# Designs tried in a protein design chat: VH-VL binders against Protection of telomeres protein 1c (POT1C). Part 8

Target 1, 144 residues: Protection of telomeres protein 1c (POT1C), of Arabidopsis thaliana (Mouse-ear cress) (a9jty4)
Amino acid sequence: MAKKRDSPKLIKIKDAIKLINQEVSLIGIVLEQREPKQCRNNDWICTLRIIDDTYPSPGLTVNVYSRTLEQLPQIKNHDDMILFTRIKMQTFDSGKRVNAACSRWVSSFALFEGEDLILHADEDTSAVFVWDGTDAPPASILAK

## First folded at step 2 (VH-VL)

Design V03 (framework fv_vorsetuzumab)
Fold by ESMFold2-Fast, scan of step 2:
Structure V03 (fold): chain C 144 residues (1-144), chain A 123 residues (1-123), chain B 111 residues (1-111)
Amino acid sequence: as target 1 above (144 residues)
Amino acid sequence: QVQLVQSGAEVKKPGASVKVSCKASGYTFTDYYMNWVRQAPGQGLKWMGWINPNSGGTTYADAFKGRVTMTRDTSISTAYMELSRLRSDDTAVYYCARSDDYYEGSGYYFDYWGQGTTVTVSS
Amino acid sequence: DIVMTQSPDSLAVSLGERATINCRASQSVSYSGDSYMHWYQQKPGQPPKLLIYWASTRESGVPDRFSGSGSGTDFTLTISSLQAEDVAVYYCQQYYSTPLTFGQGTKVEIK
């Protein structure tokens, strides 16, 4: 088959909050992580707040679901960055508030320690990135 | 373990202001929103608003907007609700109650309440 | 504003009999399978106490005789076998939209 693989598009949080009920992929800086707790269905939930250059504190709330504690994001440093793929944007409070769900069946995440990424560039540029769906993050945001 | 302890009863004249406190213990104060709910004698519960103790951000019900101010002091884990230009129909028991709206989705209910502060407004 | 209406306003039930309280929202308070609707119990001279959250989940320490059901706009609190300590006013509450709103309350008394 000659057709290229699916290529998830990375977008900024400012744009993601407008894509209600849609799956998005994005990168953010982890601002806060709440201690994991069990949900009604016995899944474990970890709640993160993330920011980027378009969406400051208090940031976007992302609820990450997993069957086990060990599979939830393990945030080590204040500079840690997280890449989410195919998280679902949601509304609540009669459509007035927005959060995202990272499900264990559809979504994924990759955690990067702060010095591995150069998102604190001297100049802001594109608000949108294209990612090729491989296990590696976009080369354009890596230090090397 | 979790406790919300409110300040004592107040008697005020019409036109005065009252400031009620709610001291939290047994949990991380900044992780939970603090709500204020009042109950007039023989009547039901009415939500006044909430404060996010981490940011200081507030949302007030329209009925109280312009007269209510909610604040907090994170160094002593205490939330405050000040109601100004008091009227006789502000006579009520005022409750603080916590909810987990800070991280959204898991605790959108009032699991712990203060004991209540009776405010009587009379001339 | 979402208006929460309870029925009946008051209910007298014999010990050991079933008590049923209804709560109706003026618009749906459910989204993506979850109902942002909760029940509280208030005894005289005490603050309200959380009984049931997310329409049907019992709070820790709440006896099995209490159950909640419903979705969308129509919700029910049931006490399967009324005990003396259950005499109280019961309130439903929506957490779907600000301003947060409560029902007017249902007073449960012993016949």
Scores: ipSAE 0.014, ipTM 0.536, lowest interface PAE 8.0, mean pLDDT 80

Design V04 (framework fv_vorsetuzumab)
Fold by ESMFold2-Fast, scan of step 2:
Structure V04 (fold): chain C 144 residues (1-144), chain A 123 residues (1-123), chain B 111 residues (1-111)
Amino acid sequence: as target 1 above (144 residues)
Amino acid sequence: QVQLVQSGAEVKKPGASVKVSCKASGYTFTDYYMNWVRQAPGQGLKWMGWINPNSGGTTYADAFKGRVTMTRDTSISTAYMELSRLRSDDTAVYYCARDTGPEEWLEYYFDYWGQGTTVTVSS
Amino acid sequence: DIVMTQSPDSLAVSLGERATINCRASQSVSYSGDSYMHWYQQKPGQPPKLLIYWASTRESGVPDRFSGSGSGTDFTLTISSLQAEDVAVYYCQQYYSTPLTFGQGTKVEIK
C-alpha cells in the first residue's frame, strides 16, 4: 500500500552529470538530433544533445532507445524543449566520458514546443523542480 | 596507457584447436567490445567476430561459425579466441582489437590493437 | 557480405609527392550523413593502427598530411606529401554491417 507519488523531480544538467549510474529526470532544450539508427540489439536509437541554463553547447548526449522507429522523439523545431524522466546517467573510459540512456523499459520523454519559453529558476541550483503534468512545463533559460 | 597483450606463438597440427589470449590494461575492460581479426601470411585482414566483455555475448563471421569460440575472464581483463578443427589455411597472425564502445557510445571503430599471435598449422 | 575493393594494390610515390588510395564498397556504407568506413595503417612487422575514422576524422596524433574523403560507396585516403615513415600497407574497413570487412590493402612504397 503506497501513497500517490509526485510527478518526477527535475534537476539541472550540471547536477545530473555528477549522478553516475543513477536515474535522473531533467528538462532541456534540443540542440541537435542525430538521425535514427538500428543498433546491434535491433532496437532503434536516436541521439540527442540537450542544453539548459547550467550546461551549454555541446550539451549532454542522450541516447533514446525504442523498439520501433515511430516511437522515437520527433523533434519538429530547433530549440524544442524535451522532458526526460528516469534516464540513466552513465560513464565510459574510467569516468572521462558521460552520457545518458533513455531506456524503453524504465524511462520516458515528452516533447514541448515553444519558441520563446523561458524558465525562471531560483539561484539555488540544488533545488528540484516538480512538474505535475497539468501545466506546460517551463523551458530552461539558455546560457548567454 | 591502453595496452592489449596477446599470448605467444603456437604450432598446431591439422584438426587440433588453438586458444589465443588478449590481456587488456589501462581502461575498464567491460566497457569496450573486443574484436578478433585474422591475417594470413602476405594477405589482408579478415574479421572473425566480436565479444561484449560485459555480457559475454558474441557475434561470429559465417566463415568461422562452428569453429570459433570467444570468451573472456573479467577478473583478469582477458579475452580469448579459440579456433577448432584447424586447417593449413588457418596459418596466420591473429589480432585482438578494441572497439571504441558498447551500444550506448555507437562509435564503431578499432582504436587499439594487440601485437598479434602467430599460429602455424602444419603436419 | 559487403566487399571492399581498394585501388591500386601497390603505389610507388617519391618523397614529398601526393599519394592517393581509393576504396569502393559493393553497397553504400553511409546512413543519414555518417559513413561507417575507417582507414588503418600497417607497417612491416606491426599490428594495424587506426588512422582515420568515419571516412574523414583524423585519429589523435595522426599528421595532418593524412586526409580522408568520400561517402556512399566511394572513398579516398590522401597523403599530401609522402614521408619515409608513411611506407606501409593501408586498409579500408566498413562497419556498416556484419561481417565487418576490410579492403585487400594498398602497399605504399617510395620510388
Scores: ipSAE 0.016, ipTM 0.589, lowest interface PAE 6.3, mean pLDDT 81

Design V05 (framework fv_vorsetuzumab)
Fold by ESMFold2-Fast, scan of step 2:
Structure V05 (fold): chain C 144 residues (1-144), chain A 127 residues (1-127), chain B 111 residues (1-111)
Amino acid sequence: as target 1 above (144 residues)
Amino acid sequence: QVQLVQSGAEVKKPGASVKVSCKASGYTFTDYYMNWVRQAPGQGLKWMGWINPNSGGTTYADAFKGRVTMTRDTSISTAYMELSRLRSDDTAVYYCARDSTEVYWGDSYTVEAFDIWGQGTTVTVSS
Amino acid sequence: DIVMTQSPDSLAVSLGERATINCRASQSVSYSGDSYMHWYQQKPGQPPKLLIYWASTRESGVPDRFSGSGSGTDFTLTISSLQAEDVAVYYCQQYYSTPLTFGQGTKVEIK
């Protein structure tokens, strides 16, 4: 019997924007990062705009919440890749606009950087994949 | 139809407490923050605080801390604002207002404004 | 606290003329490309009504003659052609940080 993975299934942004009020996992290229700011809960928030091969500029806005500034994504280079696990798709502006929330309670992210990230994103970001037992894929999946 | 219906006018003596109710209908009560705003005669609007109807968590403006208590009853979709130790300068119209911010993943500044308001409750404090 | 200051306190405009109301925040109320500044209209004996949110987005059902502009600390509400039903007090509000604060109001009257 083959081992089955229990990790969340990755989908494309084009499909994610249709899954309002649902949790999704997805990977994207960071197009823009806004300065971190404290919100009402004293949590820190940073806002990212991400793209993939199915959803270009201006991209999907993702609000990332963390208890501390240091735990927010540390984007070093333009075009870094980020993986989001169990972020919630939501509407605002009376249902006219869509964004996503990456909550510290149930969501996670993994940030990838370097030349291999850029090549991988350019060649096959449309593939749906799953990963095992983690809130992030094994390093081996994105190292090539 | 989304609406907020508040309790009727109150006349109170100095030192008393008043409890204003705000009954929500036409939407899921626990999904949206509820704000309280007051307006003294001939004056502008002053925010008093908000309540998260799902958790019961509250934030109060410093001017009212220690005298204001905001609560809710989810079984009847009703929010309450109680103000104690009333003074003559508490004479005002008190409004509840729905925050278009949906209560879900974190608190953020990507919130909309007060899109639905109650009709107001006049509270008069006199001897 | 963020202080919201409106100008003028009162404005008398003839029917069909343009009315302009300004609102200044004591610090920037913009974040992530959006301005957390809203405009409300209040007619005598009525609760406030949302007109404009995020500085420039018109609420559903609000006539096209109402428009909002600005970012950071300086914002403007414009009524391009004043109608009799527009006589009201107009308030700006910041939703950038607690406590939420309103401007003092601008009363718009017909000459």
Scores: ipSAE 0.012, ipTM 0.545, lowest interface PAE 8.7, mean pLDDT 79

Design V06 (framework fv_vorsetuzumab)
Fold by ESMFold2-Fast, scan of step 2:
Structure V06 (fold): chain C 144 residues (1-144), chain A 124 residues (1-124), chain B 111 residues (1-111)
Amino acid sequence: as target 1 above (144 residues)
Amino acid sequence: QVQLVQSGAEVKKPGASVKVSCKASGYTFTSYAMNWVRQAPGQGLKWMGWINTDTGNPTYADAFKGRVTMTRDTSISTAYMELSRLRSDDTAVYYCARGPDWLEYDYYYGMDVWGQGTTVTVSS
Amino acid sequence: DIVMTQSPDSLAVSLGERATINCRASQSVLYSSNNYMHWYQQKPGQPPKLLIYWASTRESGVPDRFSGSGSGTDFTLTISSLQAEDVAVYYCQQYYSTPYTFGQGTKVEIK
């Protein structure tokens, strides 16, 4: 049977940076992606910087964690759009700086390539949902 | 000892091109953008653009679009700025300056380390 | 483009006296409690040196006689007790949006 998902409440990056230690969902444009690295615990990590209409360059740093290299965001263009669901806002550098963690446990992401929306990672399930741009996106993964 | 070292002074004829280099040391080159700023004699500072040193993607100020090209070579931690079709009013000191740290959220947005400057003189 | 305007263009101050430099942005450079503006010092024959970031935070190694204040569109740089080594041109700069823009500069000299 088809799995139905909650429609996340999307907020702007301007509001997200104030919600330290909380989970947020948001859409941003990818400015930069660093090459993936493998951590000691064998998880893979890649780092993105994203912007939206409320938060300009240099943007918000998001660290994306995955069990495999293939499950990390595959960003083809630096202007690609990404939807993050339930990423955790956090501080580093003794509380002076803010970034976000996209964990494989509770977080997910979806990439927009042209008009395609691909939801690749959701907790540990690796579910894929494709939207081809000819219909309205599913209400379960987008606000309005 | 974070340092940016630029190439030496250049004298060019109108219509020529000039390519200035900026060699970085003492930090991870690809973690910071490189800005280019010029200063005409007796004038203020004018931002020309910046380059993402990791990806190689540049952003140019409109006044220089079509004449400026910014590149880098990560193997030698060096950034380059080439200005073509030189005019007498391109006579200036050209500076490279280390830009924002994009791996770390917004710690320094500006230019905290500068090269010594390269004097470019354009004369007939 | 955001236009940065400094006043005065030049300032002559006696040794030990206070120097005040103003900078106005053509639009607000305030976002999420941070003002995206810097102050730089440039001595003859030298590159600019970052003095203050986030409008009021002193860069490491900068003497405490330098202070920045203001928010939004109106900013000031204050040198509380001018020393001989402070003779320089001072520039404000916004980094709220590209193109990054500088003020025209304020020349500080000893009377």
Scores: ipSAE 0.006, ipTM 0.524, lowest interface PAE 9.8, mean pLDDT 80

Design V07 (framework fv_vorsetuzumab)
Fold by ESMFold2-Fast, scan of step 2:
Structure V07 (fold): chain C 144 residues (1-144), chain A 124 residues (1-124), chain B 111 residues (1-111)
Amino acid sequence: as target 1 above (144 residues)
Amino acid sequence: QVQLVQSGAEVKKPGASVKVSCKASGYTFTSYAMNWVRQAPGQGLKWMGWINTDTGNPTYADAFKGRVTMTRDTSISTAYMELSRLRSDDTAVYYCARELYDSSGYWDEYFQHWGQGTTVTVSS
Amino acid sequence: DIVMTQSPDSLAVSLGERATINCRASQSVLYSSNNYMHWYQQKPGQPPKLLIYWASTRESGVPDRFSGSGSGTDFTLTISSLQAEDVAVYYCQQYYSTPYTFGQGTKVEIK
């Protein structure tokens, strides 16, 4: 397992889809959220579709796993921005399709609201970000 | 009924290698990761690493990297841990321990079932 | 590496009395409101046995006299009324990051 305190570079979704079986960090706009449900191991799962300026609709499917329902992303608007750290790119449907897994053990997420945060995060995706592995994103993204 | 049965005790000289086996039964072998933990006489537990039994990919603790190799044979539901260049301070009981690893690629995060242990003695 | 420190190293408790074991992590093992730490019981000549997972959830088949509490860096295992079969060494473990690490163990004996 990867260290929870580490975070890799932020990359764009067009580059992430090429990094199968690798961990990536990225920022996207939430296009769609599915109703949460329980898995066979009693974890809760929430499925999102996200986009960025390099990867439009239908977007990248991200399955987010959590021990409890309340710890899953609480998306109020479908155009809210989400930051993912250390999500794993994977294939399904006999290798024909790509999605990502946001696990509770090695991954994290942070939610943003509004156009100002979306613009700020998009500008910062051109830079390399590393933070201390808390659930909070880099301070530079939140500063304004 | 879940069982993990390990190979018998070994006595080795410094510089030798030892390979411990852990045979699983009573569950689907490839649905669970296998961890290895050792315990020196009168001491606590030290995690050595784990192997994904489905893919065969191992992850090792830094203290053992370069000396440990973890493998598995899915046809006989058996995991292996080989430790090379043995030292006297490698004298310990070596345990295998099972951990749920579902199709989503993450673990159930605790060691619910353990093997009985294999005593390895390294002496001149 | 995350260092897990237990206290005391050993304790002697009379039958029917309360036993309390503490475990401290060198950094928080709390992530998204879940504590990534477990308790194991080990009797002489036996492998460790899972007792409590995620700080406070009792494993199936474990008597209700065993309970776990705490969050972040400070954790406690309590045996409310010690029985003869509870004589063992108890270990805490963090599962927050690799390498997974255990406390040094607390030996519980009958007084």
Scores: ipSAE 0.006, ipTM 0.508, lowest interface PAE 9.5, mean pLDDT 79

Design V08 (framework fv_vorsetuzumab)
Fold by ESMFold2-Fast, scan of step 2:
Structure V08 (fold): chain C 144 residues (1-144), chain A 121 residues (1-121), chain B 111 residues (1-111)
Amino acid sequence: as target 1 above (144 residues)
Amino acid sequence: QVQLVQSGAEVKKPGASVKVSCKASGYTFTSYAMNWVRQAPGQGLKWMGWINTDTGNPTYADAFKGRVTMTRDTSISTAYMELSRLRSDDTAVYYCAREGSYDYGEPFDYWGQGTTVTVSS
Amino acid sequence: DIVMTQSPDSLAVSLGERATINCRASQSVLYSSNNYMHWYQQKPGQPPKLLIYWASTRESGVPDRFSGSGSGTDFTLTISSLQAEDVAVYYCQQYYSTPYTFGQGTKVEIK
């Protein structure tokens, strides 16, 4: 039986970059995906650069961690949209630069591949988000 | 206060399955991964795997793949570890242990009291 | 898999004496300035208890006679002045990569 999730409270990337060490949920357009690799804690990692209407190129770098290669985002088309839930804003380079971590413990993501919303962090892959009382994303989220 | 309370001791026959529960309290259940570790009589600690309590996605040690299933129920803050096709060498104390917070691997900072599983004819 | 090897297997120490336990990882467990290894104490009939994390940071409530040192592959747990309550088996663990692995344990007893 599919599980329903509450709609995440989304913020814009321009606001997210100010919330260092905090968890945020946001949606963006994927500009670039780096080749996945294994990292030091044996997690698979891929690095995405995302934009929205408030934060253009070069965008926000998001490091996505997963215990398997298959659970990482599969960005097949230029400009696919991705929803991140509870990613952690971080600094690096002695506090001069900002990125985000999408961890396997707390964070989740969903891909919009054309007509499809693909959930990668649910116990049941048939689970869907509840958007204002429905199971369909709002038109404002789907607008490119 | 953080507590992990496990289900009681089990005696099983070879070929049976056992399902151990671990009920968490005193913290936000979905913010911490749950690990399972076993200890055979007179032996050391052996990691079995972990589960992301938010997503429900498990990772198993190769020695247990195909026989172990880890799940959780977020509505009652409980993690489960089921081991099937039991053998006599599965006789052990089974522990759940909380791992860290957000992001990178952290220590197992709280442990359940342990569940003794005895496999005998 | 990363193999964690402890020495000695057992140690008998008089009350008030220093106890030293070593742990060697088969490969470096250092990542981004953190050593992804920690120490646990297990008393008979009890679950393990976290003692030291990230090689040298004492868990809250752990007496200051316990200290951890080392980096990369070679680590040491020191009890500066052994107390009766410290009789236990001590385990090192790496959490640098899965599968997470423990040392075989070092049993500390009073002489």
Scores: ipSAE 0.000, ipTM 0.511, lowest interface PAE 12.4, mean pLDDT 79

Design V09 (framework fv_vorsetuzumab)
Fold by ESMFold2-Fast, scan of step 2:
Structure V09 (fold): chain C 144 residues (1-144), chain A 125 residues (1-125), chain B 111 residues (1-111)
Amino acid sequence: as target 1 above (144 residues)
Amino acid sequence: QVQLVQSGAEVKKPGASVKVSCKASGYTFTSYAMNWVRQAPGQGLKWMGWINTDTGNPTYADAFKGRVTMTRDTSISTAYMELSRLRSDDTAVYYCARESDIVATIDYYYGMDVWGQGTTVTVSS
Amino acid sequence: DIVMTQSPDSLAVSLGERATINCRASQSVLYSSNNYMHWYQQKPGQPPKLLIYWASTRESGVPDRFSGSGSGTDFTLTISSLQAEDVAVYYCQQYYSTPYTFGQGTKVEIK
């Protein structure tokens, strides 16, 4: 029997900003989404700014990488919620500022639209999962 | 203070290899890619490739594939570029330069904003 | 590969006068309202210095006499009032796709 991958621990953004070079999982409200751009390696990137109850505006900047435009987060409303799984915290500007990277290989995201949570897992799946709006996402959504 | 400090000048014979180092300070080494750029005497700039300093994965320009190897050591914040089977036309100044694709806002910043001082490599005799 | 071509190869301008350098990409470097091209300044014996990114945004600490313009395939670097310290070779670079490519350089000197 294969061993199942452990579900990530969800933490608050206030705590995540201290875990430089570590992978974190967290839920935030999307304040802004920048128009997608193409990187030099032909991956697509979009930038989101997210907040939670511990970390207000201007929030945490998350760069989301994907092979295709359609697999990037499709934010319909500024107040949509997003779950990030295993995004990497990093610093820039000589350690003065913090961002996160959501890579297509190890990270995933799930977008909450009303009662629906739409998951784009890491690169080996295109499956869409609907979360039932309970107080925490199921372990199956956080796996990968 | 953000700095890239490169190793000293090298003189090599044709067919030899050279390994140039680039030590970073004043920023989080793994948050920036490292580019390598060659400049032959009196000539322009030629990109050799870059390395993802976090993962160690390099991307090489076709002109250098098979002869160039880019590596890094995160414990000492140092990137390396090794060029093998040296030719006389490899005589040049070799630069390392960091690259950022992240900015303080929701915009992106790309560009080689910090460069090493250069390492002169002379291939002769 | 994207070829970057500069004109002129060299330019002599009097102190206080305007210097204009052109750069042409063999294909568009525009995506999503941003042009993936930079301008660098290189003085003798020094490494290149980033002047302008995204075709028109000045790097911090760069004097406002330097400006970039253009979009897609045609770009211009302008020095509105040339100073003695501006004597250098100027390079355009695309970072739209690998391999990154530079123009051949434009040497700016005092007339």
Scores: ipSAE 0.012, ipTM 0.528, lowest interface PAE 8.5, mean pLDDT 79

Design V10 (framework fv_vorsetuzumab)
Fold by ESMFold2-Fast, scan of step 2:
Structure V10 (fold): chain C 144 residues (1-144), chain A 123 residues (1-123), chain B 111 residues (1-111)
Amino acid sequence: as target 1 above (144 residues)
Amino acid sequence: QVQLVQSGAEVKKPGASVKVSCKASGYTFTSYAMNWVRQAPGQGLKWMGWINTDTGNPTYADAFKGRVTMTRDTSISTAYMELSRLRSDDTAVYYCARGRYYGSGSYKPFDYWGQGTTVTVSS
Amino acid sequence: DIVMTQSPDSLAVSLGERATINCRASQSVLYSSNNYMHWYQQKPGQPPKLLIYWASTRESGVPDRFSGSGSGTDFTLTISSLQAEDVAVYYCQQYYSTPYTFGQGTKVEIK
């Protein structure tokens, strides 16, 4: 079962890229998912690229960390939507580029399969969230 | 329509380098990785590596690390594969192929391939 | 590295008859509900062509006589009624982890 909490304020990717070293929540369309791999501490990482109506291809790169392979996002359909909660905006390439980190302890994600919201998060984390007040992504994200 | 067009056949001496190009059209170049696969005469397919066309970051198969370099030029939607210190057993057809890794069941791995570039290494 | 092994290396099938090709992975290529394995068709002098992806999904334009099945480590490509244009070498591939690896190929010929 998912744990209920207040939905964080969602911002657009255009605004998120300005909030370096800050935690943001946002929703996007999954454009690409890279092969999962293990880090030196045996955690699993996968890399997603996401877009929204304010930030098109190539999109924002999000690195998702998990203890197990099965707890990483399972993208099932073309144009699947994902909600990220409390991901950290950061710079790389000597401050020239921006990406985000989805930490297994403080961040969470939820996948939208058709009209259903699927929450995927570590059961032990205090950052577990559900979509509060609606079963659908914001209308601005649904526009192609 | 999606198309990958590779450079022409090459004949090289052992110890030389070869650089093969793959020009993409009909899609957003930076939205797909570019893979390189070779096929020696009468043999099967062997993956050499891929390049993230957006970031420029390559990943190489261990068998080719130290000899292969993959790059791209986003301004002309072209990927390059350079293989150095050529040996006679590098004689093969070299293919580029676009791919997405893990995605939904609607995503395709190597859905479009270049026509191939024949590289012959002989003394 | 994940080793992909095909059987048989070659097979001769009469026109209109069923052709079956097997592919075994040295470890599971199943992640959650998705099998990271794909089938390609290669005709002489041509690049490989994607035929089946995610073990059982037919690529657009591929005839209904082609089907893929299996999960985890054991996979099968079936051609229900072999046609002359199906003469080719067929390769399975795992896309689960780098280096991406192909089976050795199965040559399908008319009997």
Scores: ipSAE 0.007, ipTM 0.524, lowest interface PAE 12.4, mean pLDDT 79

